# VHH binders against NADH dehydrogenase [ubiquinone] 1 alpha subcomplex subunit 10, mitochondrial (ND-42), part 19

Target 1, 347 residues: NADH dehydrogenase [ubiquinone] 1 alpha subcomplex subunit 10, mitochondrial (ND-42), of Drosophila melanogaster (Fruit fly) (p91929)
Amino acid sequence: TKKYSVFNAIFDKTSKRFDENSKVICVEGPIAAGKSKFAKELAEELDMEYYPAVDLDLIYINSYGYDMRKLDPQLPPSCRSYDVRNFCLDPSHDLAAQFQIRMYMLRYSQYIDALQHVLSTGQGVVLERSPYSDFVFMEAMFRQGYLSRGARSVYNELRQNTIGELLKPHLVIYLDLPVDAVKKQIKARNVDYEVQSKVFSDAYLSDLEQLYKQQYLKDISTHAELLIYDWTAGGETEVVVEDIERIDFNQFEADIHNKKMLDWRFPLEAEWCEARIKYCHEKPDLMNYFNVPRFDVPELVRSADDGKVWRDVWFNAPGMKYRPGYNADMGDEGLLTKTKIGINQGI
Short names: E, the ipSAE of ESMFold2; O, the ipSAE of OpenDDE; V2, 0.75 times the mean of E and O plus 0.25 times the DockQ between their complexes.

## First folded at step 5 (VHH; framework vhh_7mjh_2)

Design s6 (from s2 with E104P; at its last look DockQ between E and O 0.19; V2 from the best seeds 0.00; counts 0 for: pae E 11.0 > 2, SAP .748 > .668, placed apart)
Fold by ESMFold2-Fast, scan of step 5:
Structure s6 (fold): chain B 347 residues (1-347), chain A 125 residues (1-125)
Amino acid sequence: as target 1 above (347 residues)
Amino acid sequence: EVQLVESGGGLVQPGGSLRLSCAASGFTVSSNYMSWVRQAPGKGLEWIGRIYSGGSTYYNPSLKSLVTISRDNSKNTLYLQMNSLRAEDTATYYCARDYTVRFPYSSGWTYFDSWGQGTTVTVSS
């Protein structure tokens, strides 16, 4: 549902918060390219908010620091934890499909938060990857046989139902690293599950590069500005900042058929206000798209018995019985009388 | 103990409207998520929509303009209003208790229990 107020638009003008740096920048590139260091430095130089790469710890570590993976012995196999470590070491597992969907969901959630930040404060944002590029990982996993046709179909349906609700980035920066350099960097950073990984083959890494360059960059560049850098030896963030400062983000004004910045062309203050409300207050509604059931993909269907056990175990775990701030078992002093408002029951 | 009984099906002409009912016993509809699901002859299950415990609804994007889900808490009964019926809407319709988990724990999967026997809707002239 779209909801906005004329009074809110008049008294709280969203457009007055904007300046030259009220931009959404996505840093893209292969695994181990040095994206985190670059994106953090870029955000500092441009005075933008930095959004690091999402991690399944956002699901598995609750607000009290309790690691929900400790519950695995109490759970049926279909409900046990499966994160990036598990994927690297056992990519053929049935839970790989859930893992990839969760990665997309987390990138989607983070991107909404980034849009909310820009629209509410006027401060720009720099993100490591986005929901727009997430599909390259899904397609590469499918090509390697890690996802079934059914799982791919579910992913594509979820993406089709959600991607159109977002505002595309203003700028995509692609850090280019050839496959051999990626493999050297994985070895150099020496993360145990990465160097032991069954995933980081020449075929997988080559597929990722092809999907990035032939599909994602080609597609996104019709709407976003694109900068590509050879990052084999790294680079100077200052040089990239100078390149960004030379971009004319209003070039589309000379040609009405130019699709650049299309999502950011709001002629009326009420439209800016509506977008701000959407990402600030309607996030729960947007996340409902991830709950559109498919019954035909076995690895993504859970039995009622398994689901009930999972729900009982997880939402009676330390810090999960009541909403954050109301769990006495974790030391909270919330209300004198507790309301059992599990994190999944209307929070 | 827990039971769901669907009713209200029958023969309807194309373009017509129909309201299905689902009477629940052994639990309260207002304290649970509830879904409608259908199965056309020879096809798989297709999710129609849900009503959350708080009363808000969410529909399959393919069907949302054609259906409305509501409930009557005093009668512990769920309803599915269908409009502009087509031959493709011929199916057995089920209500189910819905244990779908919200973000951040959602994963594109879901599970349902306490399905009823279903009620059959036939759209034909």
Scores: ipSAE 0.583, ipTM 0.822, lowest interface PAE 2.0, mean pLDDT 87
Fold by OpenDDE, look of step 6:
Structure s6 (fold): chain B 347 residues (1-347), chain A 125 residues (1-125)
Amino acid sequence: as target 1 above (347 residues)
Amino acid sequence: EVQLVESGGGLVQPGGSLRLSCAASGFTVSSNYMSWVRQAPGKGLEWIGRIYSGGSTYYNPSLKSLVTISRDNSKNTLYLQMNSLRAEDTATYYCARDYTVRFPYSSGWTYFDSWGQGTTVTVSS
């Protein structure tokens, strides 16, 4: 009965909530292209929900604001934190593979949330990057020797098992900058670990550009609309909005052989409902695809001893003993009235 | 002391079925994640599947064989049911206590702290 009621509530209004702005837009481009500023402005102009670029703060900062990276001195080297700063400063580190896989996971998770939002509210979304383009970074890292063949294999397997579960974006906007301009912008924004980074070489940046243009954009354009702008000197968001408004996203509905917008062709209300249920209620199942262990890649395997230490340290940290909202030591109240005490042991 | 003991291995014909058992001691199976892993001759370890403490299961998408993981709480025993076995399923099968961390704290790695000695399955005509 509860399942039916949820189903009925979802069936009655999903298609009615959709309008011309019920779109998924992904903003793409090289590092330091100004994606964040542009994506935010675009979302505001179109009255869409903005999803900023993911980072490992989403993992290392808990719901109480405690930064788990503070625990690194208590952890074995194999269990210590490794984020974008670490990558920029030491790209050949064994934890680089884990870092990239985590980035993909975070982008994947965020994208599911975005789909949930669109399907539940009808409000469009603007994302900074997407799980679809994440392989560009993995491949560039591999080409530069920062990832092993084994690590690449693991990443590709994860992507293969997960990416097909999503609905592709309606529109991809690529902010194009030549390598020289990218370097200039990196210098200009003056982030210490970026400026000092050996990662942002001409070779690496060129690989990123090539992979974006020759693989990702080429492939995604078969399913999504694509806008490319020279963003070397910046651009005007209003111009992009005008271009978006000229796009007819429905023009392909009658052509069963055209793959554009194929993921969003739901002739039946029931199909819309199914999609909504998938992303609203089955996210944990979708995320479970990332829990396939591999034993053949040493840098992605932790020893039992190290793992034990990690677990003991992490789950005894402030705010980590219980699920969010159940930690009295962090000031959580009403614990006696809560019927389910959730132990946050991840096990 | 934590112990895992696998049993039920043996010779089976192609297309046949086999049920493996893993008896646990020193801890409660239903309170832990448990996994089955196999190693074919001359190959590396391959993860088969997992049963969560809540009773849900997840299997390796790459597996072609039909497998079902279950448990008997009263016996503190884990099971692996395998159907339609092929020659490629010839391996030593291990059960292990699984310490997978779920998203967002998942680091893309899994570790196992306890393993059985394994039971060998040979699929041959």
Scores: ipSAE 0.620, ipTM 0.843, lowest interface PAE 0.9, mean pLDDT 91
Fold by ESMFold2, look of step 6:
Structure s6 (fold): chain B 347 residues (1-347), chain A 125 residues (1-125)
Amino acid sequence: as target 1 above (347 residues)
Amino acid sequence: EVQLVESGGGLVQPGGSLRLSCAASGFTVSSNYMSWVRQAPGKGLEWIGRIYSGGSTYYNPSLKSLVTISRDNSKNTLYLQMNSLRAEDTATYYCARDYTVRFPYSSGWTYFDSWGQGTTVTVSS
């Protein structure tokens, strides 16, 4: 009778750390579908951590709150900022390729943070989009002529070199909204650069819908559970919660021929520990897989001269002259040794 | 006029060590981000690691225990120390100057604007 007591204690510790709520949920859908409201409500109802849609503020707002975009007049054109506002107003710009690659990198970075949270705490996560669906936007931009064939080739090589390092989500929820309703809701949101934009044409939005449904959702559903909802008139988050609670995520755990949840099947505690180390401590290593040496796409390279100007301007901006905590011009203290310890290179 | 010249390649037995050099001209190594990359015969490029202008280093996780990047600012030269070499480390090794933008809590995405000619390392029994 005591044969299994130590075994149960070890198993219970592992099981107690990961419960039925230790899931990665990705909310997908077109722009203006109401993903943010739904995803936030879903996370609250499920007692999960909410990860909002990424944007380039993650790159351009520094640790002291300074907006690095203010530096643009001092920078060569190849080094200037380019974010979603620029894309909406000038999608054919040379920097659009860099923008789309940075969006993938930010979604990838956020997803690592989400995996770290699940693996370290056992609390599930709800993300607004993911790195797995990011290619939908790259392909739609390519079809509209906003990306060159070379830029698309670089994106695909970056994705091939990086995406396999992640754990696929347990659940994808797609909020389905027809193109005419999407355009109506863009106007209702009344964000000036979105309303003025030529990007959100019938062609672009139809391409996004086609790529989502015919490529992404088809592919991801072999690994994740998939729920699709008509969101034209919105919906009730509690209905979706009820549907999620009916899902048996472990139904095929022992079936070696079924890919559902395959990334989350850890036969041994050592494999859980390896995953925790990877996503808790090796994020910089994971992000370095983006360092693919491609120099054959002109709009993705920066000349040495432009790079020198960028470094000189960037690392002399407010809060950037020294490492965080060493900038007296931003109110920091303890600056006695700063010139040896906290100087950023390029100044 | 930017030039990068790799040297120090050659034939090495499995388990051996080798130090590669990259002599730079036309720019200052210590004012730039520098990377080592390699290409095995018939395969694509593989990033090895980077040294930042401030001197900190960052490595491909699969190679982290096997390599060390350093520089000598007085010689304007970048180095790659490789230990415990295996047959699969046979490749042409390149140094490259790069540009990066930093994420808030991670390494940045980079562009490589200049390459050396490469130096060939062969690890064979």
Scores: ipSAE 0.000, ipTM 0.300, lowest interface PAE 11.0, mean pLDDT 82
ESMFold2 (binder alone), look of step 6: mean pLDDT 81; pTM 0.802

Design s61 (from m4 with E104P S106D Y114S; at its last look DockQ between E and O 0.60; V2 from the best seeds 0.00; counts 0 for: pae E 2.6 > 2, SAP .673 > .668)
Fold by ESMFold2, look of step 6:
Structure s61 (fold): chain B 347 residues (1-347), chain A 125 residues (1-125)
Amino acid sequence: as target 1 above (347 residues)
Amino acid sequence: EVQLVESGGGLVQPGGSLRLSCAASGFTVSSNYMSWVRQAPGKGLEWIGRISSGGSTYYNPSLKSLVTISRDNSKNTLYLQMNSLRAEDTATYYCARDYTVRFPYDSGWTYFDSWGQGTTVTVSS
């Protein structure tokens, strides 16, 4: 699809908007490491756009503020909501598989928005985690018996079909805490479902740490710059800013055998324009790569009858009958025509 | 009553081509997403691809160079063109009405609400 013309490229060249600040930075680390505070402070210090951690509110709270979880009593058990609270309290539930796949999809969706921002404005971005590290959680859940072998296979196929379409980050920052410190921070945060949960065992947290360090960080460091900090007692964001400013992101640009920043080596303006078009206008096509059906994992297949009930309940809920801005039941005014949101309609 | 009837299967030599048809009744093909799925003997179901209500096609990445999905709205009929057929393409081929929900509303599950009985393709010399 050609969404920006050559005329737009002449007057709105993507490469002219880029400067030393036009970077994608991902902040990584265990739960309760203080990633949110650090990532927000880093974004402020660098004058970058901050992207907070995703959660299922992005799916369940509609544009009018209605919480779709309230529909659960009207839905078959297979169609009911399942979020991080459910996972913490009942991690062996069949719905844990779709929960983890949705987390990957949400991180992927947010990352596209972040790429769109960088390529449209030249302003850098700081994200709390990314789709590239998401598999760490899937693998840790699998090791603890929370995901079936089939569900793992579906996740890996979805990732294989999607992850290659993105541009890897320029910089990954890992905030390192030992398992004992992580457990202390979980209790200090005092979130009731986290404190009550059996998920945050030594085994689970150790699996996360091992997967992060021995698989994710090892792999991503060949493509991005990597900074690792002992965050057990916290740290000062300004020190990290100074370390970032010492990095020469271009030192390997001419080396065809070095993969650092490879995704960001655009020698031609046309290639910048293609990337901008892809992430500004082709998000629905990118997200459609998640819709490769599998039939062999029962907990990820709904019956036709259950799916019909879900569709009828969901798309007749408050604010869901028509596109946003066209719902008179939510107070929208001046409606001359209405369109219904359908399961197969694009959004 | 929703019905889907596949036809056009049969015996074909390796390297050959074949076009399958799916005649629909009880609903309008052009108002729905439609999929092709296959099942080789002794194997599980494999999704081939879909055509959207707007006419855009999407394919299983492993198969996209081998197949083409199209439709004829005036005949309410879906087609699957297969080229360069190999022995591993021997299977029963089904068409289905595809209700797989797209992000952001609900995802991570498979939903087809109506299926045909299938047509068998055998690739052998």
Scores: ipSAE 0.413, ipTM 0.758, lowest interface PAE 2.6, mean pLDDT 86
Fold by ESMFold2-Fast, scan of step 5:
Structure s61 (fold): chain B 347 residues (1-347), chain A 125 residues (1-125)
Amino acid sequence: as target 1 above (347 residues)
Amino acid sequence: EVQLVESGGGLVQPGGSLRLSCAASGFTVSSNYMSWVRQAPGKGLEWIGRISSGGSTYYNPSLKSLVTISRDNSKNTLYLQMNSLRAEDTATYYCARDYTVRFPYDSGWTYFDSWGQGTTVTVSS
């Protein structure tokens, strides 16, 4: 990760690293729309950093490649792994609430890293989804009865405490597929748990489309530029690049009521430096607002005894007792100075 | 034997200030995350804030401007300073040992052990 010192902040002008391609672009759309292929190609053509869709492997696969899900037989039921496979096959499970909160947290964490990259290097970024659109999945799950009112309340509180701390994207690209095309592509991809999924009903997929189009795209387009494409048969990345080149990201300068790019309007160099410092050095403080305890939602509360078993099992697992480079059981030779893993891991 | 004893509650006028104490025995507060939690009459538990083993403080965003958490390691005691008290701050206040590990490993979990018996704060004219 890049460092930015207070001394460098005094003499550095963040805005001087920026050019027309120092942009945050989010690629959005339904499941199986072809977002990964498109986003990767777009990032390559625009010379931007690509951020793939987050998943729970970011939590469950440790730095040595050990899959922590193998520990489930040693854990109480409340502490066992639950990922997208589990959600597709058993969406009514109590752990679905934590799964959705974790997905939001991972998108939020990745988005901070993307902002840090843009503000530190001036290189633009292309992300698959963002924390701004994550709520469409939460609301669709709630409508299908997969989340309690309490779990929805916790999600909304965590979102309200965090979403306002970020800088909205410059551009959102929505790849549009109707429900029937989404179902066809899920079958074509032939991922076992997706094809067998209890989640991907017409009602769920229709709710997602409605939430995307009537809430997310409507709301985000007030502050971000928006491009929408019929992606039923796919499309050419070069056409999208040409459309992006035609966007005037400074059009707001002519209209006092135009809110586009509002988060990126820093008249003073000191304000750009503050933004860089926030996302480069204050990420732990931002992430800590996800640790607001709620006692009224049983499926998100763990007993102290279950938590102690989880800590003992997880942090004595292969590669987890000490910091990466110091675990002799994994073949590391750095044994003379040991740093225990536990607090603030990964932030 | 782990024990937590809260003190310092009482009657205070609206706009006033109050400092609560939590004396720990059987363990060292500087080795743990410690939280303050409150319960208003007829309401559920509400988290106020925590202090890390390293001394960093974190607050419920709705209460951040009103409270400060600190500790005195030599006295093995946790403190909650409250300013600009309102009638809505009337509650029983508890301290608790907080085992929450930070992101990404404990995201979505809430668990505490070793609660105190509580001290009551009444904000009334």
Scores: ipSAE 0.461, ipTM 0.766, lowest interface PAE 3.0, mean pLDDT 86
Fold by OpenDDE, look of step 6:
Structure s61 (fold): chain B 347 residues (1-347), chain A 125 residues (1-125)
Amino acid sequence: as target 1 above (347 residues)
Amino acid sequence: EVQLVESGGGLVQPGGSLRLSCAASGFTVSSNYMSWVRQAPGKGLEWIGRISSGGSTYYNPSLKSLVTISRDNSKNTLYLQMNSLRAEDTATYYCARDYTVRFPYDSGWTYFDSWGQGTTVTVSS
């Protein structure tokens, strides 16, 4: 009876919370396009929640602010950190494949959080990039020889097993810059590992552009609304807002053959509730789809010996011995009143 | 000493069923993640599925055979039930202790530290 009441409460409130601004917007574009600034500004103007671009800090910085990358000298090479900086400086490294897979996982996780937010609050969200476009980077890396065929296979399998579980965005905004402009912007923002990177070649950047325009945007436009802007000289967020306001997202409801907004067509309140439950309570299950081990790709296999060393080092690091909030050595309080002893076993 | 011993393999007809067992010693099965892995003749290792310490089961989406992983805590034994077996399911089947790091920790990395000797399953008419 209590479970039913909670379910009923969720049912009655979900559809009532939705309004014209209850949308998922993804901002896309090449590197250094100004996506962060634009997406943040857009979110503010539309009174939506902003989700910044993911990075591996989300993995390497623990809840206490300790940077796990400090442990690299104690770890076997196969277990050391590898983030975007490492990729820019050494793209042919064996850990590049793992890096890209982790980026996809992080984008996937973030997107679930965004869906949860929209479904729970009715407030729209603006994301910088999405899990749907992540393959653009994987393919570009592959074309440049930074990923093996095996690694590509693993990525594609993971994508196939996970991407269908999500609700596609309502709107994708693509900030378009030619390769020359992208290079100029990379130089201008003067990030050391980017400026020095051999990754950002004309070939790589052209591949990104081609993959975005000829594969991703074409595919996603069948389900989502699409706005494309020449952003070479920047743009005005207000203009984009005006264009968004002109879009009728409900115009396709009567057409059962049109795939636009198909993921968001919930004829029954129960279906809304189900979606909410899925993203609010089943996120761990969704994330478990990534835990499919492959043995045929050496650079994605960790030896038992290395794994043991990694485990010993990671879970003895500051703030890692127990679950967040249970580490007295980190200043956590009230441990005696907490009923659950949260040993952080990582498994 | 950690030991895993698989049993239950043998010859089975297409469409048949088979239940494999993995007896563990030196550790508690219910306190660990446990996986089944198989290797067909001339092929690489293929992950079948796992059972978590909490009892949740996860399976390889690519598997077409009906499989169910379970355990008996009182016997410290892992099981693999296979139904509707096909010739393609011919393989040596291994059980392994599975260390899977959950997201957001080191991005779902899995390694296996202990393996059984394997039990062979042959599906043939």
Scores: ipSAE 0.666, ipTM 0.858, lowest interface PAE 0.8, mean pLDDT 91
ESMFold2 (binder alone), look of step 6: mean pLDDT 79; pTM 0.797

Design s62 (from m4 with V101T R102E S106D Y114S)
Fold by ESMFold2-Fast, scan of step 5:
Structure s62 (fold): chain B 347 residues (1-347), chain A 125 residues (1-125)
Amino acid sequence: as target 1 above (347 residues)
Amino acid sequence: EVQLVESGGGLVQPGGSLRLSCAASGFTVSSNYMSWVRQAPGKGLEWIGRISSGGSTYYNPSLKSLVTISRDNSKNTLYLQMNSLRAEDTATYYCARDYTTEFEYDSGWTYFDSWGQGTTVTVSS
């Protein structure tokens, strides 16, 4: 109720943890631009928590370190793993649609964790990409024929149902690299599936750059501060830090029509407390928006027989049969189990 | 043997209300996500909503204000309450065991294990 929320806010001063560095910074740019090195250095210099680029290891490597991709020989084709390596080598596969939806879900999940960190600790965060920019990959895949109209429709519905629940970043930093420089960096990086990729064509990379610059950066800059750097030859993180220190994140106070930082303008302590609770305790509710059945997109529909095999194989895999910390086959003697049984002198 | 049997369909006037039932045998509805799905004549399947093993309900946003899903664990039966029925709600209604999962465990896939035979609702004057 509102009275209860106000009472809670009086005794839970979330805003008291904030300082000038309690900011959400997203580092954006094309593949192989050097984003990881830059974002990590930036987080270190600003004393912020670093969130690396998401990948499907977050799904396939379980809490016990077992790689679920090893189960593929036991699974029907629709249930087999499909990650960035598979996408680079076979982008026209039916599983590319689920792959892109999973990438959005992972960026969304990580972003909630980042918001939780800022609101709970007051420490700022630096993320490599965000759910706000993820659609550029979906649209580029669609333009290249890797996603059906139906898959694009599902993605857009999931995004529409979820994106409005988050707080936009304070700052977006775009590391600009032209297509030719991206191709040279991919070769220099020398990752086998990237060099052999069927995806990293001139058309795909040009579409990504166009979508970033003409849609994402233009749209996000209405609410977030934006810094763009020519990163063809790399750059000095200290120069970017100096530029960040010159930004007035409170410019909106002088202009009533300015929409910058709108998501972070909480007029009441109760609203800061509600945001903290939302991202700290209600994450499962937010993630449930992704569980919408759609029967009109065949590549996202799994047969009952396939689903039954998947469930039986996955939930009987090492680390999956019991909750994390309770699986005896993995050597687990979880503290909670010992606490419940051993309270009376280790029965 | 897993079976789902829907009942309660029939002719109803526009603006009326109707409650559908789904009796399950061979498994326990309280241990599964359960969904209601409908198919209008000549159209594809449309998801209505589901109920979790814990009792939490989730609805298609276009239908949320018009329907309520519940269950009676003692009778192993799922229910769909429909209010303010419109001609466009004329369809065959199915209950199904729903294995659409959360992202950490293969979410994003639409897959339903067992379906009932359906019960037909006709909304007309």
Scores: ipSAE 0.345, ipTM 0.696, lowest interface PAE 3.6, mean pLDDT 84

Design s63 (from m4 with F103L Y105W S106D Y114S)
Fold by ESMFold2-Fast, scan of step 5:
Structure s63 (fold): chain B 347 residues (1-347), chain A 125 residues (1-125)
Amino acid sequence: as target 1 above (347 residues)
Amino acid sequence: EVQLVESGGGLVQPGGSLRLSCAASGFTVSSNYMSWVRQAPGKGLEWIGRISSGGSTYYNPSLKSLVTISRDNSKNTLYLQMNSLRAEDTATYYCARDYTVRLEWDSGWTYFDSWGQGTTVTVSS
């Protein structure tokens, strides 16, 4: 069955919902730059929906609020949880590769939700980082020896299969902080696992800055507007708002070689409707592009024995035996035939 | 007793076609994800593709135009059709029960619970 009728496509004028603030804005910058505070304030000032930085709680906290990381004592080492804390404290662990791939997928999933919001409501969005900049972290990890060539190859194939399916942001705001200032702000922020981390070396932070400035910002600025701020001492969100209000997002109309906003130049109403359908109804199909072979990369493959233990522990955990709404141990009531979560169910 | 038995390998001339079979016993192929994987002499394992319990197929992008995975539920058998074979396709081919679990927000883990013994394909004049 089709979820969106041809009649609705003809008469749904998505472009009528758009105004000067129907924009996708990505806030980028190094760790500890103050991105979260700035992005939230920016979204409030512009009346846009705020999308905070993704984290592994989206994977580890189940629909009933149970933290699956509590199962680690029951799991073999290859199946234990690994999040940003673990990466900061033990970046050479085999699970670092899975962690980085999961970060890309979470940013990709969130970005689809943001596109859906803009195309369905006309309200703009402000995101902390995006799938477009995620490779900076992957490459920096690889340069430090935290990822194998095999893991990097898998990541690059995942990105190649998926990145072209999205609409690039209208605006990227980069909060610039030199390496020494980043190190000082990590200490000032005083997060225990960050302060203790060996990851935040001069080499790693310099690689991140180089990859951001010489690859990401250079590439994205061909299609998106770019604002760069010295954020060493922080800054005032109101100043950035004023700068944004001075941007002419239709400047491309005067120059046929200008590629800015290319992804957003839909000459026909039907094309806007097709984009809305893609991100509102076809998200599962987009996520299927992440099916990439991994069996020749040992750190991305669990042994059969480890996998069996993981499956038995995870799908017998609180709230995981049956689909949400059918777990009596969590207070659910259901009189229909119950189905267990597992390899024989659709994904 | 879970068993997987591959067959259909042999000597093939470059540009030829070949269909490999994987007969399963002790479990139902249609209830599982199934993968084909190969190993060339002196090389690592290379994943070819998979078929879901629902019948959807997924391929290594480098091989998608050259291979087709299918199954026959009545025979509990998995198939790999290969076309336009090249010398570099010379390998031992394995079928495996695929326990890659993928959640909507997670890439999942790939692991194979049961492997066949393999069937050797040699592409040479």
Scores: ipSAE 0.013, ipTM 0.340, lowest interface PAE 7.5, mean pLDDT 83

